# VH-VL binders against Uncharacterized protein B0228.1: the designs that were tried, part 25

Target 1, 207 residues: Uncharacterized protein B0228.1, of Caenorhabditis elegans (q09220)
Amino acid sequence: AVVTPSIENHKMENASVTISKVPISHRPRGFTAGSDSKKLAVQRFKLLISDFLSDAQLSKSIDVAAVGMHKGKSMDDILDDVYTRLRRTLSTKQISELAKAQKGLVEDLDEKSAKLVKARVKRMIVYSFDPAAEQIHKYATRPSMAFALIAETINERFVGSVKDLIRDVLTPKEYDIFRKHYHPHIFKLDNIGNNTEAVRTTTHETF
Key: E = the ipSAE of ESMFold2; O = the ipSAE of ESMFold2 at other seeds; V2 = 0.75 times the mean of E and O plus 0.25 times the DockQ between their complexes.

## First folded at step 14 (VH-VL; framework fv_utomilumab)

Design n1 (from g3 with heavy chain K50E, light chain E95K; at its last look DockQ between E and O 0.69; V2 from the best seeds 0.00; counts 0 for: pae E 2.4 > 2)
Fold by ESMFold2 at other seeds, look of step 14:
Structure n1 (fold): chain C 207 residues (1-207), chain A 120 residues (1-120), chain B 108 residues (1-108)
Amino acid sequence: as target 1 above (207 residues)
Amino acid sequence: EVQLVQSGAEVKKPGESLRISCKGSGYSFTSYWISWVRQMPGKGLEWMGEIYPSDSYTNYSPSFQGQVTISADKSISTAYLQWSSLKASDTAMYYCARTEYDFLTGYDYWGQGTLVTVSS
Amino acid sequence: SYELTQPPSVSVSPGQTASITCSGDNLGDEYAHWYQQKPGQSPVLVIYQDSERPSGIPERFSGSNSGNTATLTISGTQAMDEADYYCQAWDSSSKAVVFGGGTKLTVL
């Protein structure tokens, strides 16, 4: 259902976002090596996503995304394809948790502001991944090479830059409210690893 | 529309070489993996390996690595399975099949099969 | 060396529901596909990506995949469904396609 939300067109302007790309004449050993690049890609995406999605859900979502990137689909279309397949596997608990987070966001911001906040967050995530998708389309001569390119592109530095960009496009109040309802159980919005101090700061700002 | 047409049945002696073929038509041949699948008499399906004809990249099952050669000639939309020296244990039906994404999609079209009989 | 294990045979009465299992470590992490093969014929895809039906496959065929087990389910089983059934998945560690050992479905 996220395929058609109102989305503010906001380009990535944060100088801290760094995306490593494979040069035209260079193929790192990982594209053809015996390493399990798909499992590596799954672990790299976990840096942004909490354990909210199971390994199976994430693995299959990455399969669908890799195909879309290889074909050169827009990141918006890729996310729609992923969600269309992923929603069939969501548990009633996962659906309930998403609904609760949405309801809390609306209660703290009102319906219109909550929609705009989510649209800005989604747009920044999409734009953060657009360059990686372009590189995969340009350089992956076979569909399965997308896994290695995804894994090499999505690292702790990249994820940290995505989180910083999300914070930059929201007011401090909007960010604190969004984080209160989505972090840490849906998204990891703090630094990679365990950072409970940011959670406690957010709870103070809700009064 | 989409067809995979394999070469005809073969009767061989141990030690002989053999190349069988799989010709694809009705689709973009270079955009699909071609796999070879063995089925020994009365037994199940065994994946032997695959080729991506666009760049001739191959993956072999560990059981078949070094035992067969998989190749393709994309100019005539044809994949090949080849033995340099046949054994009696190579007696089987051999299928080719296509898939767009080996990690994601199933084999939606199969060749008719090539029966290879190797007897001493 | 990743293996998919199927029961060698399943028997059902006409009109009953048949269930054919396919087991492998973390099989739910990959898409499972199912093929029907009748004697003397090439395999035919009946379920792909866990639960999708190709055009021309009756709605009585369905599939699921979670944890270590994928299941092909045929409701209202008919005599024409008597065949061998194979599951298939991708093994990302070895970059290999794997077929299950096959299940002979008998309709008595």
Scores: ipSAE 0.558, ipTM 0.804, lowest interface PAE 2.1, mean pLDDT 84
Fold by ESMFold2, look of step 14:
Structure n1 (fold): chain C 207 residues (1-207), chain A 120 residues (1-120), chain B 108 residues (1-108)
Amino acid sequence: as target 1 above (207 residues)
Amino acid sequence: EVQLVQSGAEVKKPGESLRISCKGSGYSFTSYWISWVRQMPGKGLEWMGEIYPSDSYTNYSPSFQGQVTISADKSISTAYLQWSSLKASDTAMYYCARTEYDFLTGYDYWGQGTLVTVSS
Amino acid sequence: SYELTQPPSVSVSPGQTASITCSGDNLGDEYAHWYQQKPGQSPVLVIYQDSERPSGIPERFSGSNSGNTATLTISGTQAMDEADYYCQAWDSSSKAVVFGGGTKLTVL
């Protein structure tokens, strides 16, 4: 793919963090010429979700999401629909890994704080995808055009913005604990942050 | 109640043209794909192609591309399958069927079928 | 082009479990659907999205889809289940619907 510069300026509706928006083509001529838009979308989601979900699980999750976006469902409802279907296909190993991550989060934070952290992460995922979902609903003339529009939206810059927003909606302590239990085997959360990603060392000031 | 009602049986000679129809009722016709499916005597189901009536976008099976034309008139909730020149090998049962999402949902309602017989 | 392969026939005794397979490259990446067709009748959807039953389909019908193979399973098979069965999936590369060749289920 073509390398393009990342945008470091992030904006959010109800927080101090903003997320960059990119145009979505409602006429995916570049994708129909010789590429499988759903296969590309699967690859791009792996920039956020490692090998935790199989290609089959991601492909089917994208199908459910595309339908929800085309129908104009809220991203909350879309995520609920995806999870409802996805949970039926999870392996024993996947279930165990999710349970371990949840247990570790609760152990290191407490039950109430862990719930709030997960709720805030979910809210940021919703916020990040809402503009794309709105464009897909408005501009996808057929249900199947949603795949091309989804694939065009989810590029490395967009994924980087989502990761930055997740980091920024949590306190440094909350983020470190969330990352400890979910990265990298469930979510890829490192190495694409903006200039506000700092570590405490003898060479740095806290901000 | 959702219904797909097809036009009646046809007896034709090779070289003749034909258009058969599928009328949908009891649902939002423009929100569902209509597919045409061929079944030759004693044989399986063969997908011929589909149309999305909202914008008349069509997809054809490679086996049927250029052999038939699929169209729709959304003002009367009707899809069509047509041949410009029938062959004896076109003798078959033809079904229409609907699906909301061709990549996700199955064909939940089927027409009763239209038997097309092409012989001398 | 993409093909879905089914055995031509499957035979079971009443009360036994019938399994009908449908094979295609990476079929598990797409949702599989199953149809029952009795002589002189239109096909009827019996399983959709790999494993879901439409309203009115008995719970003895179940389905799975993983890797290259989808399977329709009929537990406690009854004489009324004798029919032709077709699998169907979407081929995202060609943007086309594909049916399997069909399986005649005989209940002895």
Scores: ipSAE 0.519, ipTM 0.788, lowest interface PAE 2.4, mean pLDDT 84
ESMFold2 (binder alone), look of step 14: mean pLDDT 93; pTM 0.957

Design n2 (from g3 with light chain E95M; at its last look DockQ between E and O 0.67; V2 from the best seeds 0.73)
Fold by ESMFold2 at other seeds, look of step 14:
Structure n2 (fold): chain C 207 residues (1-207), chain A 120 residues (1-120), chain B 108 residues (1-108)
Amino acid sequence: as target 1 above (207 residues)
Amino acid sequence: EVQLVQSGAEVKKPGESLRISCKGSGYSFTSYWISWVRQMPGKGLEWMGKIYPSDSYTNYSPSFQGQVTISADKSISTAYLQWSSLKASDTAMYYCARTEYDFLTGYDYWGQGTLVTVSS
Amino acid sequence: SYELTQPPSVSVSPGQTASITCSGDNLGDEYAHWYQQKPGQSPVLVIYQDSERPSGIPERFSGSNSGNTATLTISGTQAMDEADYYCQAWDSSSMAVVFGGGTKLTVL
């Protein structure tokens, strides 16, 4: 069976779209003793983005991403590096669940549209994280300092803004179908927190 | 060709100071961690600490904190391990080894070792 | 401090499969590496990132890491494989490098 690429690892075809920028923190956070920034990054990823991957899979994926960011690689190349290693570790259950989601997406859209929807989602992730990767490259003087910066980037407001942009890049029908098959098990698309006090961020186009 | 060349064997008395060296060549010295590893006669490998030469950040094993000083001179691609006052129990083989990313890559090159003998 | 535990010794007959374990809490969350050390020599990396072989290491060397245990496996063990073997990992909480206590592999 063909293993479908994860959203985090799919390399986008050249696409000409206008994408709203997501605000990022410009203040560096230095390395702090006594904090396990990598475990924090794993915890935040599972809470806000996806609990589909195991702690081991996430911890090792974050290791690969941290290296790529420290080296100044593009987010596209970083995701390719992560996927190359991660795919070797997927369980038969995880492979089956990804195949089921992909089959449902294709049945409800068609093969071409399903591919384009996933490419657009990946494009938004890449574009949103590229500025954060540039900041990590600039400020992480040692490779392991990238973990604190990654954990800082994966926060409720930033991730919520990325989710809003993903919704905006798809038609309502495309979004509803993508959400039906991927949310919440593979990709968390709803915001988390107290709905009374939840903050929904907005972004502005940058020229 | 990547090499880590360590200074020669040392015979010392208790109370004397000592600094041994590890010179890297054939690679970008400042892009790699250097770890120091002790091996007592007939015993296993013990990690002592590491340095990132680019910014001189050091991290010590709790067992060796305050016992030794790790430093580097990046202008000559050399890392150092230093004692202010040697003890007989410091008699061991000392290795340096490099890794690019301490959380991801292994120690792919090791120095030849420096035997330190401390006897009264 | 985080510790990695290895059996002190493992014995196998030539041609048989040797397995050397390395145990630590949640070791599968980190990459594990393995080193071979022969008498009078510096350690040599034989497996890195759980299961990868450096260039020049025979295919009979393999590795795995999941849960609390990493394993070095040598299939078709040869007399030349007789050596001490050390596992090594990284502790994310302290940023420390951790070596296992070592395993003496004897080929009888």
Scores: ipSAE 0.736, ipTM 0.880, lowest interface PAE 1.2, mean pLDDT 87
Fold by ESMFold2, look of step 14:
Structure n2 (fold): chain C 207 residues (1-207), chain A 120 residues (1-120), chain B 108 residues (1-108)
Amino acid sequence: as target 1 above (207 residues)
Amino acid sequence: EVQLVQSGAEVKKPGESLRISCKGSGYSFTSYWISWVRQMPGKGLEWMGKIYPSDSYTNYSPSFQGQVTISADKSISTAYLQWSSLKASDTAMYYCARTEYDFLTGYDYWGQGTLVTVSS
Amino acid sequence: SYELTQPPSVSVSPGQTASITCSGDNLGDEYAHWYQQKPGQSPVLVIYQDSERPSGIPERFSGSNSGNTATLTISGTQAMDEADYYCQAWDSSSMAVVFGGGTKLTVL
């Protein structure tokens, strides 16, 4: 996720459609985290968003993000900070896989459209996570409190809502092509489980 | 410019109370963790606990929980380590050190140390 | 609970490369830092965030951290490098600071 924003240097712009922020709620209600909020955040990221990165890469990326959020940096700046450190740790296999996904996107759309699709996806992610970053800045008096807030934000309903908004901001063709080249290895676009009740039950038992 | 200046050496008897201090200067005191570290004669560094002066949150090593009290007075940029009843086994060098982000940054500045000697 | 293990001592000849290890379960998931302590002195940060050097630390000091092991490496070791070296990390489960037991580097 974080390497894509660093490749695109264009500013996020207001699209021709209105895009609302996804609200942060008190969901999941009834869910309890273990004693390690950072490990929970890593686990949830891998389960719901992407298992492309290693545990070490994710854990250290979350550290950098937590600092940025605590300081009140923009999500764009936070992603840039994460990429600056993360890029030094990417394997040749990971780099090759990202290049292949980009090439496929360009071949199936065109260079201009591929850039716009990625920019719209990034903009939706940024706008969806900005309220969480604001809450962390506002309420985390200590930097490590950010891990619990990050883990709480990365939940099935919130992430599912972001995925739905990504689908809505793209045409059906754009979405199908983006999904073809990025899902599921680089970016998970489907919700986990076969139905909503099964996913909820698994979440309560696992987390 | 950044300095952590600790209080002077102490010679005490068992059962006496003691508070040693660590005064920070040249930086925003409330934005940095202060840790206390014990070094017994000829031994390694032992983390005792830390405080975040902004809200006085403390976190203690299990080995030291209940044996010492860590506190801070942010109005004078000073952290404290206290014993209510010293033991001979408390004889050691005690350091304070700062870090901005405990999960990310290292302890970049250390106090000069306070030697505490406890003997009958 | 979480412990960092270092060899008690490492000996090298002048000009050779010294390697000091620090082992802990999944240590590569956390940033590791290294401190040098000479007799009668406070510890000094020599490597932070696995591999970064503070200003004033010679280029011969380097670090790495992967899997369960962080390593401090001193190339072209000099007599002035003779000191105790400690690794340090953060334990995410307890939010505690953890120091290794220390390694005495001797330059024969």
Scores: ipSAE 0.773, ipTM 0.892, lowest interface PAE 0.9, mean pLDDT 86
ESMFold2 (binder alone), look of step 14: mean pLDDT 93; pTM 0.952

Design n3 (from g3 with light chain E95Y; at its last look DockQ between E and O 0.67; V2 from the best seeds 0.73)
Fold by ESMFold2 at other seeds, look of step 14:
Structure n3 (fold): chain C 207 residues (1-207), chain A 120 residues (1-120), chain B 108 residues (1-108)
Amino acid sequence: as target 1 above (207 residues)
Amino acid sequence: EVQLVQSGAEVKKPGESLRISCKGSGYSFTSYWISWVRQMPGKGLEWMGKIYPSDSYTNYSPSFQGQVTISADKSISTAYLQWSSLKASDTAMYYCARTEYDFLTGYDYWGQGTLVTVSS
Amino acid sequence: SYELTQPPSVSVSPGQTASITCSGDNLGDEYAHWYQQKPGQSPVLVIYQDSERPSGIPERFSGSNSGNTATLTISGTQAMDEADYYCQAWDSSSYAVVFGGGTKLTVL
């Protein structure tokens, strides 16, 4: 995961990615509160994106993100808000694992290149999620409506598109090295095949 | 600065209707949930329900669903708790309280309470 | 449906540390908040978001929340801390607000 405070802010050059819009049938018009959309969002995040964080850490991170989206904050600011709270809850083991991944990235690339790789990955995540955050701000009249929209956004097609963008903005060597140190435990980079009933990475001994 | 001011104490008989109020000031009334909380004499706090004044969305505790009506008039920054037919068991202190985000923030300001006494 | 359980009472000597627990299934997945209520007064928020203190709340108040249990801790307990204490959380399945049953803290 590319969760770093105060990363370098570079303007995305030559943004060539087509931003997907949520179909009208999936927009929040008339969504009813009362569903356990937050637990669904946590489950989908763990299945498709990462099981590095605990359920508690994810649930509370989604709460912080939902507030930011409802307020209309940029995805950059939302991620900063999430990380600011999350970092206080990370275990010694999680911190060590992130440090090990960073060291491996630096050893295989060099310090400046490793920093730039992580910045580009974060930039693709921000770029991909900004339209969804704008849609949540526009249509979630109550803050808790954001949970359903977040759960709907975290789907196999959309997450797969984000993973493709990450692959596309890195050289093959950069991608292979990033994947070597972060995949699958910190950040899942492969698409889930037709065998969605279990993901092997959820059984790793990291936690 | 921020205040929630509730209507005065009420003495009623069983079967009578009642509406009590909670007026918010010093903040953006429509950006905060208002919850109503019952406290029976010598007992704990019981959440009754909440309203989001911006769109009048309400959510009731199962224990109070159908027993009371929660509403708001955002033009005068006021939330209401209403009974169609009071029972003696409705004798309690009733508080209103605000929170910005029900899943994240706490109830940082409370009204002074409205004592409702229902006796034959 | 979702319930938060607190001990009915806790007693401590002045200067000692008081711990008040609040138990609920997966409570650590939600933010927990704590309120102090003295006789004849409205509740006052003393801890929010598991462990944060509002402005004006003494440093001796602290909180934690993990697994199924949130805990309010008062170090160096003073006579003025004698009050009822309530925990509160949010149920993500129903969007309901849930209060614990309350704990009477006695300082003797």
Scores: ipSAE 0.754, ipTM 0.887, lowest interface PAE 1.1, mean pLDDT 87
Fold by ESMFold2, look of step 14:
Structure n3 (fold): chain C 207 residues (1-207), chain A 120 residues (1-120), chain B 108 residues (1-108)
Amino acid sequence: as target 1 above (207 residues)
Amino acid sequence: EVQLVQSGAEVKKPGESLRISCKGSGYSFTSYWISWVRQMPGKGLEWMGKIYPSDSYTNYSPSFQGQVTISADKSISTAYLQWSSLKASDTAMYYCARTEYDFLTGYDYWGQGTLVTVSS
Amino acid sequence: SYELTQPPSVSVSPGQTASITCSGDNLGDEYAHWYQQKPGQSPVLVIYQDSERPSGIPERFSGSNSGNTATLTISGTQAMDEADYYCQAWDSSSYAVVFGGGTKLTVL
């Protein structure tokens, strides 16, 4: 899966697509009484990116990521740390669903191409989050300040930019096949373009 | 080796001030939270508050907000718990403990405790 | 403020399995930790991050955390395990540290 890191993925060349940096959308506003930045990050992740993982799995994955970002680890290493802990908590159903998606990707492309597609998707995620991780390391004096920065990074504009980069790094055929097997259950690839986006965005941007 | 060494037992009267200490050694003092925990005789552990010595940020339990002051002197790797006016109900054992990440790690090292006795 | 509830006491016979619960709203969304405290001693971390055992803690200690409940389990309970046990978690809303009320484990 896209959040399942492979050491091999970092060695793949991304020769077919010009990569642009995704801008950091917001700086943290700090912590206030009655605000829960981690719960907001979980909610935004489920709305915009994926509801495949449970609240508990996401909350604890965000904890691991926040530590890595505060320590200044590379985004690749952070994803490895998250996966190492997360994989122990996956249900049999979740494992089966990931295996089915991988099998379908291999059947429609071939094993080498499927590996390259997943590597390129991972590269775009890493590339997109590196600036936010750098800002967290630089500005989060205390580790728990990372939660506000993570929540603010996971917004409609930023996630939309990541999805655009994923589309740009794949051929149309590769993208359609990846989408067929991963969207929307494992990875949401469509943007929210309705009134629920406007209402939810307005409600959740306050602390 | 990591150690948290607290100041010795105190016997005080109501209305007196008191500051007790917790000295950390064997680790990067400014990279760890220090929490203070009260245990009244025969009772459980009560979290009082914590400090991040790097920037002196404090977070207090609502039950203790305004009742005590938590501070640190990072130049001597020491955290403090202070009362401006002790009450008999402050009679308890007081522990300091450290954690690296308050949302992730447990309190892996504890001080030996400081017994505070407040009586007329 | 966020609260963690433990039974005030648990009794087991030597060799039996002890189970100590810690309940709080959505506790499974946070890491739970467990401490043992014997009379006159400082607390000792026995389980961290739900189920991890620090070096020097016997394998008979294990933990779990799901939904609203974390559980400390001691298999093959020995007389030396007689102690008070506290769970602890973090409140993501206030950033406060929260301890449970404690459970006295009696081995008889």
Scores: ipSAE 0.743, ipTM 0.885, lowest interface PAE 1.2, mean pLDDT 86
ESMFold2 (binder alone), look of step 14: mean pLDDT 94; pTM 0.957

Design n4 (from g3 with light chain E95H; at its last look DockQ between E and O 0.53; V2 from the best seeds 0.75)
Fold by ESMFold2, look of step 14:
Structure n4 (fold): chain C 207 residues (1-207), chain A 120 residues (1-120), chain B 108 residues (1-108)
Amino acid sequence: as target 1 above (207 residues)
Amino acid sequence: EVQLVQSGAEVKKPGESLRISCKGSGYSFTSYWISWVRQMPGKGLEWMGKIYPSDSYTNYSPSFQGQVTISADKSISTAYLQWSSLKASDTAMYYCARTEYDFLTGYDYWGQGTLVTVSS
Amino acid sequence: SYELTQPPSVSVSPGQTASITCSGDNLGDEYAHWYQQKPGQSPVLVIYQDSERPSGIPERFSGSNSGNTATLTISGTQAMDEADYYCQAWDSSSHAVVFGGGTKLTVL
């Protein structure tokens, strides 16, 4: 059956509520940044999602995202806004690494399949984070309050559940090829911590 | 047309109280931070503090915490800078300036300045 | 308290390129903005978000920000560019606004 994005967002939101009290022993030590919520969000992003971008690039991307969330923009529009600004700051090395990953993905699949794989990965990210963006819009009276909420959302259990959805939405061949060219430098696909997969494997086959 | 219009120059004696104002027009006043900036004669710009008029949240520079009070009346789109007891060292030009997102946008509009002179 | 350091003065000949630096720990992690102030006037925003020009600011003004240093660059410097220049950033730990000490640009 065809499953709409709204149904998946509902399930993801419910799953994230279940993990709200994860014991501290399940968190990497890099998650402590004192009272600086933006620095914490940067550190968590690098540890759990990607260390491809510099601290400067991430900090400024989080600024753009926080504004978009405060304004109530969709995650699609927020990611477009972030990319529009971020692309002007990419180094020659980063551009070369992205081009190499894209070329490898196209060579091992084909142009159309590579595009569809990347679109599905993006869709899982968007639908997984849309509910958090909506909560930020509803409750952050000042835009900078979004940083704490962003940092809280980027946690081992939630990010791990998004990674599990990405694995489930791709065929094993597609996943292995995507992983070969993007993991771990551009996009981290492995989960970290202890016992995190037991919570995040429910409903992953809804597509 | 966006404008920040400040109250006029003040000549005061030490120990007197003072409140100066910054009236915003031509934009959504409650969606913008208002910062107060001091410039002593011949010196640079010093950030004193800011207010978010929507909820009256204030953030002060450590150098000015306890020295001044920043407030706003959003019903008349006006921010205030206030001393309970002026000192000669408070002699300076005081600017207000707005920014939409303090971590992202610059201060795109500034008031004309209010000169405060405190002398015995 | 986070601080931004600027040289007190910079001198250039007309037509040459002026470079004004602004230094702070990890300043490249934040957006830097630049203001021009002429005597007796309020500051005017000339560069925002590291490198963007507001409407009405000549193309000879440009900016960059990486590592610990933001730089305002004025190419083809003109006598009318003679002014004080201030950098400004945001401190993510305190949420404070921070101005540099200012640089007097002299065009001789």
Scores: ipSAE 0.815, ipTM 0.907, lowest interface PAE 0.7, mean pLDDT 87
Fold by ESMFold2 at other seeds, look of step 14:
Structure n4 (fold): chain C 207 residues (1-207), chain A 120 residues (1-120), chain B 108 residues (1-108)
Amino acid sequence: as target 1 above (207 residues)
Amino acid sequence: EVQLVQSGAEVKKPGESLRISCKGSGYSFTSYWISWVRQMPGKGLEWMGKIYPSDSYTNYSPSFQGQVTISADKSISTAYLQWSSLKASDTAMYYCARTEYDFLTGYDYWGQGTLVTVSS
Amino acid sequence: SYELTQPPSVSVSPGQTASITCSGDNLGDEYAHWYQQKPGQSPVLVIYQDSERPSGIPERFSGSNSGNTATLTISGTQAMDEADYYCQAWDSSSHAVVFGGGTKLTVL
């Protein structure tokens, strides 16, 4: 059992961005008895990524994702499977809010650039999570074991690294416009840890 | 094509042991959960527990934990429900049923049932 | 211990719409499934994943699930639909399978 003490956030000058494929911690083959890993995954997703979806929509999306991960599907295929089911459940308000965000993105950029921005964001999500999905497939011998692994993957450091990649793959203008229309309601782009950094007391002892 | 065939009816006395079986065919036996479900005369369905035959992992209803043993022999695609000491209150119909993903899919195939009668 | 509550019975006239409810805390966060059981027979899956119909189940069977309540709906109810109906879900905390107490549908 190898435990990695830290995950490094890699920032590079070139177009290639690398994120650690090793979970911050591994789960043993057994589950923590009595723990509700699916509800934990829902709570962490809402806290770190998005509270745009209802608990029901998210809980069922995580069910579909867990099946895909257990089957060893790519993250692209998993997202397609999730979207196929999820789109049938979106409220008129949710559809309207997505349409307004898209319209705003097109108005502030242009139609071509808006499409490219969204494609790059999606590519970074897939790039970042696909190795984690492969690791979940490797460790989740039964389908429901995926929930604990999903919950552990959705943590401040890993999600923060994905958000940093999204910022890095866009120009500053593209990022500011994307953030203006999608953050925080549809997609949380700020890191919570940075906003709540502990105040350091620097009592200097001088004599 | 897909079938779950259960062992035949049993007439037993209190204190006797019993093992009933559920044989799956026409599908990948190790890829599906097998649940056991009790139905007492004139009553509803009660989930007893399930097994994942690939690794023999079991999960029991609290109402049945310690009262029965669920097992499987994947070499012959068969799940078992076993009592070490039957009670008259164990008189019921017992079904096996399969599901691929317990949190997502339903129980699409059921065995024909095994009637267990426990009386003096 | 997570429980699913169903009415013990529902009566409907032929051709009318029958609704059978299944209630549990936050049931809409889980997929609900429905089974039909006729006397002397094994249960048969009639709705899965809240609203999906297995092959061979008539279109008059439909389902929904939101909040705390899942509902099985049978439109144009026929005498052959007279049976016991059970809802079923999964408890994410214990990983247990949970059945409702059952509803006897009478068509008269």
Scores: ipSAE 0.830, ipTM 0.918, lowest interface PAE 0.7, mean pLDDT 87
ESMFold2 (binder alone), look of step 14: mean pLDDT 93; pTM 0.954

